# Miniprotein binders against a7ua95r516to809, part 43

Target 1, 294 residues: a7ua95r516to809
Amino acid sequence: ASLSLLSISDLVPDLQFIFFWMSNAIEILYFIQQKSPAYMQTIELMDDKAGSKESLLSATISANEEAMTILEEVIMYTFQQCVYYITKTLYVVLPGLLDCNPFGTEPSSEQCRRAAGVCVCAVCVMPEAVRRVVSVFQTTSDLLQQYQVHSEIQSQMFAYLFFFTNVSLFNQLIDKGPARGWFQRSRVLQIQASVKILLDWAKGAGHNHLAQKFFAKFCSTVTILASPPQQLSQMSWKALCAEHPSLKPVQLHRILTQYQLMAELGPLPIWQPSSEDEAYIYRTVDLLESFENH

## First folded at step 14 (miniprotein)

Design dk8
Fold by ESMFold2, look of step 16:
Structure dk8 (fold): chain B 294 residues (1-294), chain A 95 residues (1-95)
Amino acid sequence: as target 1 above (294 residues)
Amino acid sequence: SLRKRAEELERKAQELKEKVEELRREAEEKGAPEEVEELLKYAEEMAQAAKWLARLAEIALERGDPRLARLLLRAAKILLDLAELLIKEAERMME
């Protein structure tokens, strides 16, 4: 419980060491992969005076392959440790996106409140709940850049963080939304605005394609809920499935049910699931997403 | 202990780097075949990588991560053994 109050800034010292090990392991792995073939050629062209060339070549190949395998394990281990620390802070701050009012006028951070009138920047103008999430992503990006982590690993890191964010927000909305009033139209519009700020950060950070891919389910949910009743009531089940392919039938059905309740709509024949989907709207095992589907 | 092993591997890696530098100077003076210089260069690079891995393992032990340290030391040992093998072959070729 006390650990649930940790900020990403409190974890930076631990993350710095983990990224340090990861980056060094990547550099050594890269060296072995990219430099060693030329040395192998030298051994192959060697004069085999003592008959030791085949033995030397075999031992060198074996050593390189074993060392690379171990370095890949180091990279995987350190990657998983980074994910562990970062997702702990994300898990704590993400629910706030569903509660926040991004249209509020209060200062979003203590730093901005203390320096009011001297600093106007993207972080200072964000609602506090959005700023906390962006701070986790920005700190992660800064550390990856500081330690010169290979761009492919950086992409994999943000792919996982965006996947985690999507699963967490979607599950919280579906599971807790009715009790928390998150399906009310004014709240949905606030959620939509908060998510837009987060997506704008991702675009500016060079991760737009990853964010669009991995936030699709949550964004589709919010888009449907934000639609005016006159517009949404004109869309058939089949049209909604086609427009929102990231949503499973059970998920779309649940979202439409919540929409009907909040808009005070009765059952609409146009929203009746297609014959092939009818059996799937009752699969409650498929309603919430698993954090292990990545 | 892992700490003793990490310190020993780092020391051995440094000793091999210094031996390689001596052998490269000798090979150049004697006009040894190009293959000798390439084997010694490879050995030097492997010993340097092993040294880095051993230092990384020491830091991991100081931070209380013996699992990471064991992985790093296994890689360090492999590269150091390769460096020794390359040095021995280069020495034979200089005879």
Scores: ipSAE 0.748, ipTM 0.928, lowest interface PAE 0.6, mean pLDDT 85
Fold by OpenDDE base, look of step 16:
Structure dk8 (fold): chain B 294 residues (1-294), chain A 95 residues (1-95)
Amino acid sequence: as target 1 above (294 residues)
Amino acid sequence: SLRKRAEELERKAQELKEKVEELRREAEEKGAPEEVEELLKYAEEMAQAAKWLARLAEIALERGDPRLARLLLRAAKILLDLAELLIKEAERMME
């Protein structure tokens, strides 16, 4: 119940502390990693007058390794906490993206209105449902930058968030799409436009490669569904598989089957799965994406 | 308590830093080998890192995350123990 009202802005105070701990832990970890070899070398080169050199070296190695291990645990823990909070907010706002009509007239963001009156920035002109999703990512980006989190960790964060978003949107579209009318061409075009706005933001934010990689399944699905019947009916199963390698055979088969039903197309032999794929198209366990194993 | 432990570690870190400064002066006066200065520098850096970790732990406690605090304090303790060993070796080399 209360989750429906949870915005990313409400979590910023808590997230700030998490990012603070994470950033500082990373800094200390790298400090140790960078300094340890030089210090060990210094110890190794010392005169062993009292036979304590070996013991000191061993203790130094052990201490550094243990400290780094603990710091890695801190980083992982804080990373997981960030992901947990951010994905909760995404969970709330992502369904709105599928129902969004980006071609309608929606008001600009409240934040930009307060600052400049009429803002025509890319974010302000976004549909509200898209803006809410982008706001989660932008807030995350801003926090990562504010606390100067290492670029590798930033990349991992966005990789996971894009992964989560793709899985969420894909599964919702496949599972609920037919019932919600999201497979209708007009609705698909709306979804396509909304996703494009999100991808454009990701590109502008410097995450183009990650976005393209992790949104591939959802984008492929939307692309197929957005294709005119005249065009799609001319594409063979093999051609579709080749063009959309991110889709499993069972997923592609489901998409095409639902498309056929929606478009009231008769049987299309050209969409018949290959003999190689025929065994896989009925593996319903592989139909929906898993949030695990990322 | 975890808070008391954090405060103790922070205090200890400061004490070790002060000890390093004392020994650095003594090393200079005695004309100690360069290796002594390197050990002292290493000890100081570890003590400083430990001090930061202890402060981070205090913040974690204030925010109600004792798990995080315990991890941070554990790391701080390890680094302080290392600093003490380095200081002891430096002292030995100055005799």
Scores: ipSAE 0.834, ipTM 0.950, lowest interface PAE 0.4, mean pLDDT 92

Design dk9
Fold by ESMFold2, look of step 17:
Structure dk9 (fold): chain B 294 residues (1-294), chain A 95 residues (1-95)
Amino acid sequence: as target 1 above (294 residues)
Amino acid sequence: SLRKRAEELERKAQELKEKVEELRREAEEKGAPEEVEELLKYAEEIAEAAKWLARLAEIALERGDPRLARLLLRAAKILLDLAELLIKEAERMKE
């Protein structure tokens, strides 16, 4: 394991070269797609003194098609390299979101509270763990804009980064949450506040639609854990499934049963899946999300 | 080696670009048909793109990415061959 945290700023020089290649490949692809057809039309309309017009047109079409295919491969390759470097930094900083306190538990906040008695002086601030994740997203956004990468590619980049973030956070919460105390109400409220900061960044950056789509599973989980257990125990399985369509039956069932256990609600309410859903809740392979999905 | 090929393709692209620029100036000075001018203009832009692709491949080799360099050189070669064909046809049409 590393003794220090990896920073996105250490990778900027490498990312700059990769975006440089990507943006140049896009520009040349654009030339072939949008400007070369006019030249081919001119060739098609020429007088054919030596009968070589058809050969020239055929060779030009073939060369353009082959070049476009290769340039698309270059763009895909450089995109994958960017994702590789950026997700390496996300992998290091994302776990801290589940342990941080955005409400300020520092001695200064507590001493202000004690001095004022019941008065609350704490203001929500961005914890360092959240700041590190936001820094990765913001640096990525700045580089994409600096190199004038096409907006469709920028959207695809953030779609993957949000997907990666959701999978990482959801899997850790489901797999390690009970043992780490992350299902406790005070912790869930802290996690909820930290995720809100990320969602606010995404909205301000123009990626609200992508964040809503790709964070849905993690956000549904946090919403359930932030709900009073008594309220959940009064809801039917069908109603809970309808309220949280982003969660698979096995995931929803696992969250509910672990949350009820941690709330010490006894005896525990029993949510009975529909007969159609029952086969899915016992499949362990369906519990965790794959990083290969898109 | 890939480095030798990348340098060769960039050099060849530069030579074709200079040849096309010379032929375009000559065609304009002599009042050549618009068809010849259009083919030479296309060849010039294609040679420019090929030159840039070869340069990008050299940079990729300097950064230790031969896979990226191979892709860029394949595209550069295709465009250079097209530029040569366009030049040959433009010269034939002047006859």
Scores: ipSAE 0.763, ipTM 0.930, lowest interface PAE 0.6, mean pLDDT 82
Fold by OpenDDE base, look of step 17:
Structure dk9 (fold): chain B 294 residues (1-294), chain A 95 residues (1-95)
Amino acid sequence: as target 1 above (294 residues)
Amino acid sequence: SLRKRAEELERKAQELKEKVEELRREAEEKGAPEEVEELLKYAEEIAEAAKWLARLAEIALERGDPRLARLLLRAAKILLDLAELLIKEAERMKE
């Protein structure tokens, strides 16, 4: 109940401080990394009349290494905190994406309506459910840019967020899809269109490669489900495996089985798993994706 | 308290920066080797970084994150200790 009221906007004040600490820690770490070699070289070139050079060099190396280690821990800690808060908001808004009808006319964002009446910007024309998801990513992007967070950390952040989103959407679709009617062709096409909007945003935001990589499993699932029966029924198990390498055999098997039931196709010998995959299609432990091991 | 430690480290960082400026002037007057200036520059830069870390720790305390504050203060302390060593060496080399 209380989680449903949580918006990314509510977390912005806390996130700002976390990004502030993270950004500053990165800058100081980078400073040490860039300057320490020059300083060590200076010490190395010093005239060792007093025999203190070696001790000073050793102390400098040790201090820099220890400081960098602590700063890395700060960066990791703050990164984890950001991810925690952001994924908490994603958890709330992601289910709406699967129920979204992007082909309907939905009102523009409240902010744009207040400012300009009817806004036709790319975000304002998005379905509300898609806009809510995009808003989380956009806010994250804006904060990362505002605090000038290193590009590598930005990439890692979006990689994890896309990973989390993919796992969440995939698991929900596989687990609840049949019961919710998300495997029906009309609903699948809605999901496909919604995901396309999200992917288009990611492309526009400069995260196309990451989005393609980390959404591959969900996109493959949606692509299969969106395929016309006439087309999909002509594809062999091996061909489907080759075209959708992100799917485990057990996952592909489940998708095809549910598709078969939904489309009333009956058993299709062409979708029979290979002898090599036959043992794996029963590994139900591998059916749903894990949030672990990222 | 962590707050007192943060304040102390910030004060220490400022004192070290002032000491650097003093020694830089003296080194220039004496015609000290270029290495002295380099050591002093290094000490100043890391003292400044330590000062920032101490300030970040104070903010962390205000935001109720003593874990983060402790990490930041530890890093600040390490850098300040190094700055002191560099300053001492520079002072020795100036003579």
Scores: ipSAE 0.822, ipTM 0.944, lowest interface PAE 0.5, mean pLDDT 91

## First folded at step 16 (miniprotein)

Design ag14
Fold by OpenDDE base, look of step 17:
Structure ag14 (fold): chain B 294 residues (1-294), chain A 83 residues (1-83)
Amino acid sequence: as target 1 above (294 residues)
Amino acid sequence: DPKEEVEELLREAERLLEEARKALEEGDFERAILKALQALIQIARAMLEALKHGTDPEVWEKLLEILKKAVEILMRAEEELKK
């Protein structure tokens, strides 16, 4: 199937299967980890009636360690597969988030209209492009809860998905933004509103801390671009670095340069990088975020 | 063949579970634990291979069945060792 046609709904059966086995593997691993000390102590306390105690203990330790290792491999593999499928769906829907107009009267979701009339739930009032992104995250959350996946694994999965989303949106905005007009004031405000809806969802879903952490770069970029020229032109390079510590010097410099062009501002000496940062603003390799560092 | 490998792992797991069950019945709880863990290794390997390569629905049902049996033996053996 063309990647462009892949919806999260199409992957639900496969994801359900993977989540089922992931959850089972986690539960068993946890069970073994908790019970292992008791098993070993019991064997250690056995009367050595047959001279086999040491061999039994050694064999049990080895079997326990091997079982845990293989279960961890199952968990890792299933986790990776889930992330792989979910990120593919995100890759398809995320570009729409940058192009959407959340202030437009977009019709409420066809799905909610079909089931119960006019649904006024937070998801149903979302712009379609935002709803598509939220639907991926919501479906993921629902599946994780359905299969009672351990909270730590849930947190790791959302951390990665938010990381992926931030990298994708940030890179698209930096790379394609100027050409697509996403740096225009009106478009920036649309993007800001769309991201706010997503962040509000994440907050409502209990992922506020993760969302704030992993969306920091994209949010900082949007915040800078959404700043009025009168306000932003009064901020020094050092002040902007301090307010937006998630941005590398090269990234901040790029954003400010593009802002300057868009706002038709002359050269602003106040935005001149510090002598310390001057060497870093030319590190174009650091301009875009990498997917590999997570 | 990944399918053959999964089937072989399942057969070995079932053999080990039978040994674990016998040990449990004989009151050799420490041996029951060892054999159940050894069975669990084979089950987990079979799970991993099946996840990577796919397998028949019947094999997945069997995997789940023997996995439950392994855990049940471990739980029962632990409970008896605490008495």
Scores: ipSAE 0.823, ipTM 0.956, lowest interface PAE 0.5, mean pLDDT 91
Fold by OpenDDE base, fold request of step 18:
Structure ag14 (fold): chain B 294 residues (1-294), chain A 83 residues (1-83)
Amino acid sequence: as target 1 above (294 residues)
Amino acid sequence: DPKEEVEELLREAERLLEEARKALEEGDFERAILKALQALIQIARAMLEALKHGTDPEVWEKLLEILKKAVEILMRAEEELKK
């Protein structure tokens, strides 16, 4: 009950607080890292007054290292908290992406209705379910920019969020897809269109490479499922493995098996796993992605 | 009590910052840097504890204030060492 009411907007004040302190800690850490060599060199160039130089240098090195270590702990903690809150929100909105029909005329967002004109911005034309997912990422981007968070930390944040999103969507599709009819070509095409909107957003936000990398598994799954039976039935197991290297053999086998059932295809010898992969196609433990392996 | 720990860390940080300020005024820039770094350790610990356990708004304001002071001392000391 309570989780369904959680929007990213409700978390913005808490996230702002965490991002503020994260940004400050990063800035200070960076400052110390840049200035530390200069401090050490200056102490090293001092006249050795009765061994006081070595003690001061050692104390300064130790203090610098300890300060950096604790600041790194602050950064890690704040990063983890941000990820926790953002992923919690993603967990709530991501299922809607799989059920979304992007080809339906959903009315423009309430926010755009308040403007005297029909806003034709990319966000306003998005289906509500897609917009909710994009809003989480956009809010994250806006907060990272607002607090001028270091680009490396921004990249790590988006990498994790895309990873989480891919794992969540992939696992839901594989686990629940058959039962929910998400393996039907018409539904897959809807999912593909929805994911394309998200990927287009990521491209526009400057995260194209990360999005392509971390969504590869889900995109590969959707691409296979969206393929016409006539086309896919001509592709060998080896060709599919080569085209979709992000999929484990067990995952590809599961997708093809479910596709075969859905498309009412007879046995396809061309999809038979290689002798090398045959031992792996039954590793059901590897079927779903883990959230811990990042 | 986590709040008491944060307050103790802040008091120690303020003490160290006063030593750093005094060293800066005396032209002992190397000592000023050391004391400012030592203060920063206490501030960062206080930040971490406050983030984990929460603290009062006044404590967060104080953390920010003393953090700025520590950085200011470091910057001033560095600038003087470059002369």
Scores: ipSAE 0.815, ipTM 0.953, lowest interface PAE 0.5, mean pLDDT 90
Fold by ESMFold2, look of step 17:
Structure ag14 (fold): chain B 294 residues (1-294), chain A 83 residues (1-83)
Amino acid sequence: as target 1 above (294 residues)
Amino acid sequence: DPKEEVEELLREAERLLEEARKALEEGDFERAILKALQALIQIARAMLEALKHGTDPEVWEKLLEILKKAVEILMRAEEELKK
């Protein structure tokens, strides 16, 4: 079966089911946390003529703590399942961002042309590849709101989705970029424009801080690659490290190497790594990012 | 068997909730709270097992019904204690 046909809409019923139970677990956990002091106080105020007050209090404390612990496990498990299925969809659609052209092409369908005439329908005029990624984020946001998932959990979910997106795009660019021609200047500018659309979505959705934090490595990479040679050739290794702290020395070195190849430049003395960094620029174990947390 | 485990957890939850209901009717609101919390433990375990391994749609419906009953008993017991 073709994974390029898998979409977030195919997973919505399963996600609705999981979000329903996640939201219920969150609400019950919150309910118990708020009521727990009152439960304990009422037992402490009991008449202890039956001689079971201490036993009842101890059992109630224990039951309350155990219920909260298991509900937290339910929340964690459902969160992980949502992230797993959503990121499987993202994995399929994200590579298209590196191949698409967000500039100058006509909408190919008559439906998009008619919408663009008198409708403010930005989705109709953007590349389908960008639209698919935005759709995953927007559908996720809509489901989280529909099921009234606690705002802290919503933020954590988007933090992970942005982290996943950054790792996926960065790794594919570094790993496949030479073979796919993604380091050519016109392509880099297209990628930059596509990422701007994602950043604009995140800003409009109230996730600007998360997006800026978790997209930093990929955005730094694209910013460097998009820089004009006149400007980039005047920036020392030290200046580039300071401007792009999210990039490891091996990563910055690889990006500059690809830039040199694209521009047909020889080595530049100003890009010579500091003595401190020189030991690290060939550590290929550090080149690609891990999808694992931390 | 995961399906049998879920169903056993729910049977224990139902037993505990019946004890909680009787405690409410007898005015023993503190014991009703304890029994409802103990039922929630079994319900939460059933939820976790059912999410991990799956179960029949009618078991999910029963789980939701039992969960609502547990929360209702906790709310009623608290309301009575505030009087």
Scores: ipSAE 0.784, ipTM 0.950, lowest interface PAE 0.6, mean pLDDT 85
Fold by ESMFold2, fold request of step 18:
Structure ag14 (fold): chain B 294 residues (1-294), chain A 83 residues (1-83)
Amino acid sequence: as target 1 above (294 residues)
Amino acid sequence: DPKEEVEELLREAERLLEEARKALEEGDFERAILKALQALIQIARAMLEALKHGTDPEVWEKLLEILKKAVEILMRAEEELKK
């Protein structure tokens, strides 16, 4: 009974092959898009001796459109295949991020540890679980650069990977968090530190805006859970909704309920949902996110 | 059979590229562009079928060879047409 180990390194040869052909299709599509106005204009201005100009122009327009259409299909298919392989790996490695302790469980550089302040000087190490996730993102980035994939396609790929990561982490936290003790304050602070490592990677890789957009739901959740009780108890339901628009009412309600249990707070009138939102706080069909929605 | 379909698409692409080459030699750069684009359609269809269903490494090498030829003819015809 062998473990099904899905590491990114095992998939690199398949990814290299797919990226090679994706990059070729992108480059040819780009050439056609850039050059077609010029050669179409030249055909339109052609001397119409022999009476074949209109037939040639019509055929060239049609061939040009069809070539671009099928190249776009190649790009879409190869993109989807890359995402499929990469997210299979992410699905395997992401759960460990919620269980790991970045404080003092793995070696970190002495320089990194000494640069941190007192209360913000949690000794941030990169535990193996976080390293595995970062390795998936970094290997993906390296392959995209190796094959010179157009930057817009690279951004779309990381948008999808961050979306997948957000859904996976959020759903696991909400669904398994009570049983696993992940809502305890010390655990939330560990999770927050681990997520910071991922966000720092995304910023350094030039994807900060994508990470902020697509991690918003999970980051909002962790931000609320990490807030000190004295501070959070001063924020009304309306204020929390405004500050965390990525959270649906049922999700915010569930997060606040878990916070109350762990902070040993009774119900707070200030957290009473608005009358319109009260209709939605029990919609359990909206509690977890779909991996297909984006 | 998907493998036979890929090979048939590549044979049609080669036929179209020979027509494109002839047009280029005759100075008919407009028709060379048309024929190269038509070849690219067949090549891209072959590529999509081969990606979906697989094919032999030798067919992938042939696909790349034909693709490079199509792109070169298209580029040469476009450059000549600009003159």
Scores: ipSAE 0.792, ipTM 0.956, lowest interface PAE 0.5, mean pLDDT 85
Fold by ESMFold2, fold request of step 18:
Structure ag14 (fold): chain B 294 residues (1-294), chain A 83 residues (1-83)
Amino acid sequence: as target 1 above (294 residues)
Amino acid sequence: DPKEEVEELLREAERLLEEARKALEEGDFERAILKALQALIQIARAMLEALKHGTDPEVWEKLLEILKKAVEILMRAEEELKK
């Protein structure tokens, strides 16, 4: 029933249909945009036979603008539908990334067993939870390529998917982390490794800049939590804010509080908020991020 | 009735494309472009309505057929104008 909505493979026929029509609308819009100056100029150079030149030009300008407007609406609607289907799947699979262990210790292939004589290695196996998230991104990328969707639209699609991923992971960590034990050091290092796999996928897919931009808040959070106590305790509140500008004061304060509990550290004077920030560290309305774009 | 709306838009698009085809045959490439653009407006509206409310598979097939005709006429008229 509702479990079938959890797999991207169940949505592929609907996505193929939507991508097909989106790509057609994009290509037609692009053609009109590229050719419009030329045929408008040609009409302006026509002889004014029975006084029809200005009527033809006016009608052509109007038709051109209206066609572009409707095609843009088709593109926006289909884009939103694709994002809806894909993020519905992501919503279900992303929480598992916070619970998995990406450090592989089991040999899994004959190629690695055969090579063990020259190099002792554990075969790295992508955890199932990370594989599910990567599968969503990879399937999306494959479909966008299959239907030759314009590269700018592909980038916008992944910008939204990375934004959604960042908000989902950050909110889950902050909200559920204490109850789930996600702030324990071994767990944080596992989460850091899992995020690294996602970042490596994004880099290999040509989306490194987008991933760096839209994962910044979650990555900053994990970076702080993964820092050894001897390093982090030497960084002032001001220095942490400067190094992690994506974090709001209430968010940084909550992260440091959980870090202190995990590392069994008492309050550190160096982590006292600046006078400007002190008023904001208790604004719980700012603690979790919105899924709405601002 | 969304399904009737889609089919009405496609009938108007076909009428406009016949006018565009005739203009193309007569060498009136500027008018062929106008009529093809006007057909594309109806086709794009039909696409949006069909995407929002659904329609029969046969109507989607006809929508694609009419879209291909409109694009072909527009491209041919534009190419002839370059000459």
Scores: ipSAE 0.786, ipTM 0.953, lowest interface PAE 0.5, mean pLDDT 85

